# Ledger of designs, part 227: VH-VL binders against q0atu2

Target 1, 119 residues: q0atu2
Amino acid sequence: MLDKKARIRTSREYRNVFEKGKRLSGRFLIIYYVENALDNNRFGFITNKKIGMAVIRNRIKRQLRAIVREYQGQVKNKHDIVLVARAGIGKSSFEGMEKDYIAIMKKAGLFARNANKID
Short names: E, the ipSAE of ESMFold2; O, the ipSAE of OpenDDE; V2, 0.75 times the mean of E and O plus 0.25 times the DockQ between their complexes.

## First folded at step 11 (VH-VL)

Design y106 (framework fv_dusigitumab)
Fold by ESMFold2-Fast, scan of step 11:
Structure y106 (fold): chain C 119 residues (1-119), chain A 122 residues (1-122), chain B 111 residues (1-111)
Amino acid sequence: as target 1 above (119 residues)
Amino acid sequence: QVQLVQSGAEVKKPGASVKVSCKASGYTFTSYDINWVRQATGQGLEWMGWMNPDSGDTGYAQKFQGRVTMTRNTSISTAYMELSSLRSEDTAVYYCARDLGYDSGEFYFDYWGQGTTVTVSS
Amino acid sequence: QSVLTQPPSVSAAPGQKVTISCSGSSSNIGSNYVSWYQQLPGTAPKLLIYDNNKRPSGIPDRFSGSKSGTSATLGITGLQTGDEADYYCGTWDSSFSAGYVFGGGTKLTVL
């Protein structure tokens, strides 16, 4: 689980990211992101009803939080980032979601260091 | 088979714009990014940017920011790259390429178009 | 200059082996997988190696790749005259203006 300080919590904060932020789409995820005036990153997670029932949506949210936590050290500081799960994410494996996250974060220029290192 | 077919050679005056097309076939067009890479005569490969054909999202190399626009038409599986305010230094062969690396969480170009020669001269 | 450094040329006789180096930094080769592309005279580049050391179908095992730290190497054994080409390494650069970068290219001459 992410620390409370690393979470976007209020509708006002989500609205700020959507209105002022940039958007990038992946295969299973969309990210909205904007620089913040804090000393840390904050993450938000949105799963809508098109994904499936509450059990599936809750599983997806847990898996996305786990992925974000694992790669938190690679993310450039001072950003608010909202992950929105696309309808097809329920068919994805954990690895598929992880690869999609890495690819979109790299494209966004939000990774200071690559998470796919095998050497 | 996977194939990327590009539009024909162009000759332009300095200050003009050029729009190169890249028609994809043999795979689901919206599943993989299209990247654009150019090569001046006798020079190396220079990456220009990526375009997501599903979303329309783009990312451009810093050098081309403000002059390049990458788009697509999904109904005809065609990607476009438009470069404006042309200079003699923009004389090059322009390639489109499919990014298969997305399947592995990386970036690499497994199929390339044949190239489009753009000549900028007065 | 190119962000990734390659020797401008290498040469060897048929049947010999060559290695082509590609040197970068922690933000590119040090953090990301490396690919190699072969460009025969007058043609578009062709993917030769991806994910540091993997070959696409149809690429013979005479071609190999490796990566150590911030450097990558393309190895070619059993050189053939048809291997005369320009070879480019490429990878993602994770710096602030993130994007794909290529090496300057190496011209291989088979004498």
Scores: ipSAE 0.469, ipTM 0.850, lowest interface PAE 2.5, mean pLDDT 89

Design y107 (framework fv_dusigitumab)
Fold by ESMFold2-Fast, scan of step 11:
Structure y107 (fold): chain C 119 residues (1-119), chain A 122 residues (1-122), chain B 111 residues (1-111)
Amino acid sequence: as target 1 above (119 residues)
Amino acid sequence: QVQLVQSGAEVKKPGASVKVSCKASGYTFTSYDINWVRQATGQGLEWMGWMNPDSGDTGYAQKFQGRVTMTRNTSISTAYMELSSLRSEDTAVYYCARDLGYDSGEFYFDYWGQGTTVTVSS
Amino acid sequence: QSVLTQPPSVSAAPGQKVTISCSGSSSNIGSNYVSWYQQLPGTAPKLLIYDNNKRPSGIPDRFSGSKSGTSATLGITGLQTGDEADYYCGTWDSSLDAGYVFGGGTKLTVL
């Protein structure tokens, strides 16, 4: 689980990332990202109705949080990042989501270290 | 087998635009990014950008931002790279290349097009 | 100029071994996997090594790669005349203007 200070929680904070951030699409994920004025990174997660039922959306959201947490030490500090699941994510494996996340974060210039799992 | 086949040589005047095509075959076109790399005569390789053929998203090297546009037509498995406001220093061989590394979250180019020579002269 | 530094040329006799260095920084080689590309005269580049030390199918085992810190090395043993080519290292640069970067290239001459 991500620390509470590392989560985007309010609709206003999400809106700020969508309005001012850059956008980048992967195979299963879209990220919106913007530099923040804090000492840490914050992550948000969106799984919309196009993905499936609430139970499936909540499972995907939990898996994405696990992936983000695993690679948190590699993310350049001071960014708000929102992950939006694309409709096709329900057909992806956990490994497929993980690889897509690594690829899009590297393309965005947001990984400062090797994309290795944190011990 | 996997092939990337590029369009023929172009000769342009300074200030013109050039659009190079790259037709993919032998794999699912939308599964791997296409990157563009150029090489001036007797010089090294210079990366220009990537294009995701599924989403249409792109990322361009800072040097080319505002002058380059990378697109695709999925119906014919073809990627395009258009470079505008051409200068004499844009004279080079332009390559498209498939990024197999996407599958592992890495970046490496396993198949390359044959290259398209673009000459900018007055 | 190239972001990654390679020697401009190396030479050796047939049957000898040679190493080609590639030096970068923490944002590129220090943070990401390195690939090597071979370019024969008049041809497109060919992937020779990926993920620091892996060979694609069809690449003989006399080609090897390694990485330590912010530097990578391509090793070629049992040199053959057909190895005369330009060799380029390449990797992702993790700066905010993220992108792929190549070394300046090394011309290998087999004397």
Scores: ipSAE 0.008, ipTM 0.649, lowest interface PAE 9.8, mean pLDDT 87

Design y108 (framework fv_dusigitumab)
Fold by ESMFold2-Fast, scan of step 11:
Structure y108 (fold): chain C 119 residues (1-119), chain A 122 residues (1-122), chain B 111 residues (1-111)
Amino acid sequence: as target 1 above (119 residues)
Amino acid sequence: QVQLVQSGAEVKKPGASVKVSCKASGYTFTSYDINWVRQATGQGLEWMGWMNPDSGDTGYAQKFQGRVTMTRNTSISTAYMELSSLRSEDTAVYYCARDLGYDSGEFYFDYWGQGTTVTVSS
Amino acid sequence: QSVLTQPPSVSAAPGQKVTISCSGSSSNIGSNYVSWYQQLPGTAPKLLIYDNNKRPSGIPDRFSGSKSGTSATLGITGLQTGDEADYYCGTWDSSLNAGYVFGGGTKLTVL
């Protein structure tokens, strides 16, 4: 898990990202992102009922958090980023979600200049 | 049998706009991004931007920001690239290309259109 | 000027081998996988190598790729006259709004 400092905590903070942020859609994920006034990144995760049953949604959310944590060091500082799982994500493998995340983050320009090469 | 077929050659005057089309076949159009790349005569490849045919999201190279617009029509599996305020240095062959990067989490262009020659002259 | 640096030309005789270098920075080659494209005269580019060292179906094993630090290399062995072409490296640049960047291209002559 990401620690408390790296998580978007309040409805107000989520709303700020949705209203003021930019949006990019991938195959299985949508990200909303905005620069924050802090010295660190914060992440939010949304998996809605259209994805499937609670067991599936909880698995997807855990896998997305694991992916975000793995690549956390590559993300440019001072951003609030919300990941919204699309309905089709339930058909994806872990690898498929990871690849979609990497692609969308690169498109957004959110990976740092000196980020490590993806294995 | 993946194929990208582009529209024919265009001749434009400085200050005009040009809109190039790219019709995809042989795969699910909305599954992969379409990128646009140009090449002036005797010069190298220059990336212009990407377009997500599912969402309509785009990302443009800084050099073209404000002059380029990339769109699509999913009902006919066709991507478009419109470049405005044309100058003589925009004379080039324009390519569309499919990005298979979703399959690897990277960016690489596995199929390319045949190219559309755009000539900007007085 | 291209963002990635390639030699403008390289030449060798049939049957020999050549390498084409591609140099970048930490924001592009140093952070992302490299692809290579072959452009025969009068044609659209064709993907030769992706993810640093992988070949698409139909690309012979005479073509190989590698990456070290902020540089990548395309290797071609058993040169044939049909290999005369321009070769381009390409990668994502992680700088904001930089997007995909290509090398300046290398003209391979087989004489």
Scores: ipSAE 0.065, ipTM 0.751, lowest interface PAE 5.8, mean pLDDT 88

Design y109 (framework fv_dusigitumab)
Fold by ESMFold2-Fast, scan of step 11:
Order: structure tokens, then C-alpha cells, then sequence
Structure y109 (fold): chain C 119 residues (1-119), chain A 122 residues (1-122), chain B 111 residues (1-111)
């Protein structure tokens, strides 16, 4: 469930993740992540103008939210995670973005032992 | 053709550091992670960590955290693995390997360097 | 010991079939794809199987892989003397800060 409770909504919350969090880069994505004091995970999404026009950025954002939602059961609880799309993401397929997300989350140690989609 | 060529054998004293190089050719160096794996004499393969040649990001096995550093020089397509505070138990063949994980979302090593023998003795 | 369990050795005659098992847990094989690596004496490992059952270009179809639950199997048919080697399974393990793990290795002896 990516309702309002599962989303990073304020500039202060984004700033906290950027300032205190760890950073990992993939081909198409960068993640910033930090443990939170809540009972759940929260996700933020950033698509900048280097990616392309608003229509492309909005498509990418929707696809990233869909990917995050699909794999949310695998993510270790109590984390704030911000996904930043890299310039090259506009040329990626949905599958390419999904594979990049999985690879990065595994490298970050953010996927729980019991993987929801793979199980 | 893809090739990973490693530096030559090293003999070190306990407490010293060793830095092994791995020169990549035949592909875009920054597109795939380099992993380091070691193998002690008569023993199995032991994963040490991964290094992203584009970003410089790294991830190390807990056993080596604090003793290993993985870096690269993109201008010469070369990855490095430095292991400090050497002990006799670090005597092994050290391999670099290319990771195709970004293409599959899963990790596997399709090309390996020839290995670098590191001997730690007094 | 290794996180993934393999038999230490297996043997068979030329032309026969062998299977090599690799047993793990839900945090590794149960959640991730498995690869297999062949190491001929005195050489670096070579990728033999990836994504549970796929072969890289140049690997003959007599090598096959499969996965069921928390275990994986490497199958080799039509054994040749050149197959005498150590075989390692490998996968990602999410229980150890997100790291790669290998099986302990299986020495295949032909003849």
C-alpha cells in the first residue's frame, strides 16, 4: 500500500533522508535511505528536468511507484527511501527500471529475508 | 572481447597491506560492477565485496569491513582491491569478476580475472 | 562452514550423468536466482549457469540447472574427462547485509 502514510511528503523529510542517509547508485536510479522512527516504510520520488519533458517524467514517476508498490513487502521495515531517477532512465524499459531497483535494494541490504514477489 | 587482467603475485609480511589491480577491456568499464572473490589454498570461493566503477559505491562482506577498500581509475579502466592488516589466513588467490546483475536484477559473474596470488609470511 | 551446502565430491564414468545439489535457505536460494561456476584445476572460475537454468554462449546443453524452493541442482550429462573440476553454486543472501555467497564446492572426478 503506497497511501499517504507510505510516502515522503514534506521538504523537511526529504532533506533528512539526503543529509543523514546513505546513498547507492544504479544505472538508472540513485537511492538515499535512512532508518526512521515510524512503524512503516516511506518512499519519495524525484524526477528532474535532465530526464526529459513533463510527460516523460510523469510516466517514469508512475512506473517507479508501481515497482515500489509491487516489492514493498520485501523491504525491511522502518526506512525512509528516496528514489532519484538518473538522466538515462527515460531510455529504459519498465523491466530495466525494475531490475535496477531490485539490484540496488539488494546491495543496500534493504530487502527482507522473505521476498514477497520472488516467494 | 571481454578481458580482466590482474597484477602479479605478491609476498607480504603480517601487518602489511596489499593492493591488487584488475584492468578491464572489451566493454564499457563503468557499466558493470566489479566484485572481488578470494580462495585460500585448497579451500572454496569467498566473496569480499562489490564496487560500482561509475559511482565509486562499494559494499563489503562483514568479515572484511574495516580492512578492505575497493576503488577504481576510470581513465585506465582499472579496479583496485586493497586489504590491510594482513594475517597468514589472508594467504589466497584473489580474483576480480564482472557482475551482470544490472541486466538481470540478480547477481552473477560472467568474466573473471586470472587471479593474483598473495602470500602472507614472516 | 559455507552458507550453501554442496556435497564435497561426486564421481562417475565417462558418458554417465551426475547431479550436484546446493542447499540454502529462504534468505538466499529461496529469494534469489542461482548461478553455477566451473573451476578447472589451476584456473579461474568460469560461469556455467546463471538465472537458475540459463547457459552463457559457448556452454554445451549437457549442462543444466534447476531450482526448487531453497535448493538448486546442477546436472551434467554425457560426462567427459574435461569436466573434471570443482563446481560452485552461488547466489545473493539478504540476511548478511546483502552479500553474495558461494557453496563449499563439489569436486567432480571422472573415472
Amino acid sequence: as target 1 above (119 residues)
Amino acid sequence: QVQLVQSGAEVKKPGASVKVSCKASGYTFTSYDINWVRQATGQGLEWMGWMNPDSGDTGYAQKFQGRVTMTRNTSISTAYMELSSLRSEDTAVYYCARDLGYDSGEFYFDYWGQGTTVTVSS
Amino acid sequence: QSVLTQPPSVSAAPGQKVTISCSGSSSNIGSNYVSWYQQLPGTAPKLLIYDNNKRPSGIPDRFSGSKSGTSATLGITGLQTGDEADYYCGTWDSSLSGGYVFGGGTKLTVL
Scores: ipSAE 0.547, ipTM 0.870, lowest interface PAE 2.1, mean pLDDT 90

Design y11 (framework fv_dusigitumab; at its last look DockQ between E and O 0.83; V2 from the best seeds 0.81)
Fold by ESMFold2, look of step 12:
Structure y11 (fold): chain C 119 residues (1-119), chain A 122 residues (1-122), chain B 111 residues (1-111)
Amino acid sequence: as target 1 above (119 residues)
Amino acid sequence: QVQLVQSGAEVKKPGASVKVSCKASGYTFTSYDINWVRQATGQGLEWMGWINPDSGDTGYAQKFQGRVTMTRNTSISTAYMELSSLRSEDTAVYYCARDLGYDSGEFYFDYWGQGTTVTVSS
Amino acid sequence: QSVLTQPPSVSAAPGQKVTISCSGSSSNIGSNYVSWYQQLPGTAPKLLIYDNNKRPSGIPDRFSGSKSGTSATLGITGLQTGDEADYYCGTWDSSLSAGYVFGGGTKLTVL
């Protein structure tokens, strides 16, 4: 799991990312990201009701947190990053979400070095 | 069978713009990014940028930022690349290519258009 | 100069083996998987190898790829005259202005 300090916590923090940040869309995810004034990254997760029932949305959040935790050491520091699950994500596998995350993070220029999958 | 069919050859004067089209068939157009790559006569391949046809998001090579615009029309499964303020060194064959990045997390181009020759001559 | 370095040409007799090198850096080959593209004279490029060493359907097993550190290699055995083409390596570059990069290309001549 992510550290509590590496989480976007307040509505104001989320709003700042949406209002000031950049946006890139993948198949299953959209990321919003902006530089912050901290020495670390913070991550937020959004799963709106259109994705499905609460059980499904909670499973997806748990899976996305696991993916972010796996790659967090390779993310450029000083960014607030919000992952928004798209409506079709419920049909994705964990591996599918992971590949989508890797692709959009690379296209956003947010991975520093060596974000390749481990065989 | 996946196909990418590009518009025909263009001859332009310096300072003009060119817009090349790339019509996709045989797959769901919005599921994969389209990349644009050019090749001057007798030279190597030069990547120009990508467009996500679903969102309209783009990323451009630094060399072309400010001169290139990539767009699409999803109703006719067509991507476009427009290059403005043309110079003689922009004379090249321009290719569109399908990007598999969302399937694998790694970027490579599995299908290419036939190419569009753009000649810039004063 | 191209971001990825390839020899400008290689040659070998029919039936022989050839290798084509591709040299990069930690921000490209060192951090990302490598692909190879074949361009026959007068045609568009075609994907030959992806994920360092995997072949798309329809590519014969006499084409192979490998990666070590910041270098990649394309191998072609059982060389045929139909293999005369330009060969390009390509990969993502994760540096400040992230984007795709190609090698300068290698012209293969089958004598």
Scores: ipSAE 0.721, ipTM 0.897, lowest interface PAE 1.3, mean pLDDT 91
Fold by ESMFold2-Fast, scan of step 11:
Structure y11 (fold): chain C 119 residues (1-119), chain A 122 residues (1-122), chain B 111 residues (1-111)
Amino acid sequence: as target 1 above (119 residues)
Amino acid sequence: QVQLVQSGAEVKKPGASVKVSCKASGYTFTSYDINWVRQATGQGLEWMGWINPDSGDTGYAQKFQGRVTMTRNTSISTAYMELSSLRSEDTAVYYCARDLGYDSGEFYFDYWGQGTTVTVSS
Amino acid sequence: QSVLTQPPSVSAAPGQKVTISCSGSSSNIGSNYVSWYQQLPGTAPKLLIYDNNKRPSGIPDRFSGSKSGTSATLGITGLQTGDEADYYCGTWDSSLSAGYVFGGGTKLTVL
């Protein structure tokens, strides 16, 4: 799991990212991102009812947190990043969400290192 | 069968703009980014930028920022690349290419258009 | 100038093997997978290798790729006259102005 200091938790903090940040869309994800004045990155996660039932939304949110945690070391420091799941994400595989995340983070210029996990 | 078919050759004067089209078929147009790459005669490949056909999001190489605009029309599965303030150095073949990034997490161009020759001369 | 460095030309006889190098930095080859593109005279480029070492359907196994650190290599064995082409490496560059970059290209001549 992400450390509590690496999480965006308050409505004010989410609003700041949405209002001041840049937006980039993937196939299953939208990211909103802005540079922060901290020494670390913070992540937020939004899964709304358009995705499906609560059990699906909870699975997606858990999987997105796992993906973010796995690739945390590749993310350029000092950013607040909010991941918003698109309606179609419920039909995606874990690997599909992971690949979408990597692609959009690279396009946003937020990955500093190789994002792919080597087995 | 995946195909990208580009518009025909263009001859332009310095200072003009050119708009090249790229019509996609054989796949879901909104599922993959279209990238634009150019190549001057006898020179190498030079990446210009990408467009997400679903969202309309774009990213441009810094060299072309302010002169290039990429758009799409989803109803006809067509992407466009418009380059303004043309100079003789913009004389090149311009290619569109499909990017599998969303399926792979890595960027590579699996299908390319046939190319559009743009000549800039007085 | 090209961000990735390739030799401008290589040559060998039919049936021999060649290797084409592609050198970059930590922000490109060191951080991302490498692809190779073949461009026959008068044609659009064609994807030859992706993800460092994978071949698309229809590409013969005499074409291979590898990557180590900030460099990549394209290997071609059993050279045929139809392999005469320009070869380009390409990868994502993760620098501040993130985007795709190509090598300068290598002209392969089969003698």
Scores: ipSAE 0.670, ipTM 0.890, lowest interface PAE 1.6, mean pLDDT 90
Fold by OpenDDE, look of step 12:
Structure y11 (fold): chain C 119 residues (1-119), chain A 122 residues (1-122), chain B 111 residues (1-111)
Amino acid sequence: as target 1 above (119 residues)
Amino acid sequence: QVQLVQSGAEVKKPGASVKVSCKASGYTFTSYDINWVRQATGQGLEWMGWINPDSGDTGYAQKFQGRVTMTRNTSISTAYMELSSLRSEDTAVYYCARDLGYDSGEFYFDYWGQGTTVTVSS
Amino acid sequence: QSVLTQPPSVSAAPGQKVTISCSGSSSNIGSNYVSWYQQLPGTAPKLLIYDNNKRPSGIPDRFSGSKSGTSATLGITGLQTGDEADYYCGTWDSSLSAGYVFGGGTKLTVL
């Protein structure tokens, strides 16, 4: 699980990301990202009903958290990042989600300069 | 089979704009980003940017920021690259190419258009 | 001028082995997988190697790729006249201005 300090927790924090942040879409994910005034990154996760039943949404959320945790050390600091799961993500594999996340984060320029893909 | 077919050669004057098209077939157009790469005569490959045909999101090389516009028409599976304020240095063959970023988390171009020659001369 | 550095040219006789180097930095080759492209005269580039060392369908095993640190290498064994072409390395650059970068290209001449 992500550290408490690495989580977007309040509606206000989410709104700030959506209103002031940039948006990029991948195959299975949309990310909203904005710089924060902290010394660490914070992540938020949104899985809406378009994805499917609650059990599916919860699974997806767990998977996304796992992915983010795995690569969090490679993300440029001082960012609030919200991951929004797209409707098709329920049909994707974990690896597919991971690849999509990596691609989006790279295109967003959010991976650190020395960030390496974890095999 | 996957194909990217580009529009024909263009001759432009300095200061003008050129818009090159790239029609995709043989796969789901919105599932893969389209990149544009140019090559001046006798020179190397130069990456210009990418477009997500689904969302319309784009990312441009810094060199072309403010001068390049990438768009798409999903109804006809066609991507467009418009370059404005043309200079003689923009004379080159322009390629569209599909990347596999979402499939692999790494970017490489598995299919290329045939190229479009753009000549900028007074 | 290119972000990735390649030798401008290499040459060898048919049947021999050649290697083409591609040097970058921690933000590109050091952080991302390298791809190689072959460009025959008057044609569009063709994907030759991806993910450092993987070959697309139709690419013979005479072509190989490797990566170490911030450098990559393309190997061609059993050189054929048809291999005469320009070869480009490429990869994603994770610097502040994220984007794809190519090497300057290497002209391979088959003697």
Scores: ipSAE 0.880, ipTM 0.945, lowest interface PAE 0.5, mean pLDDT 94
ESMFold2 (binder alone), look of step 12: mean pLDDT 92; pTM 0.950

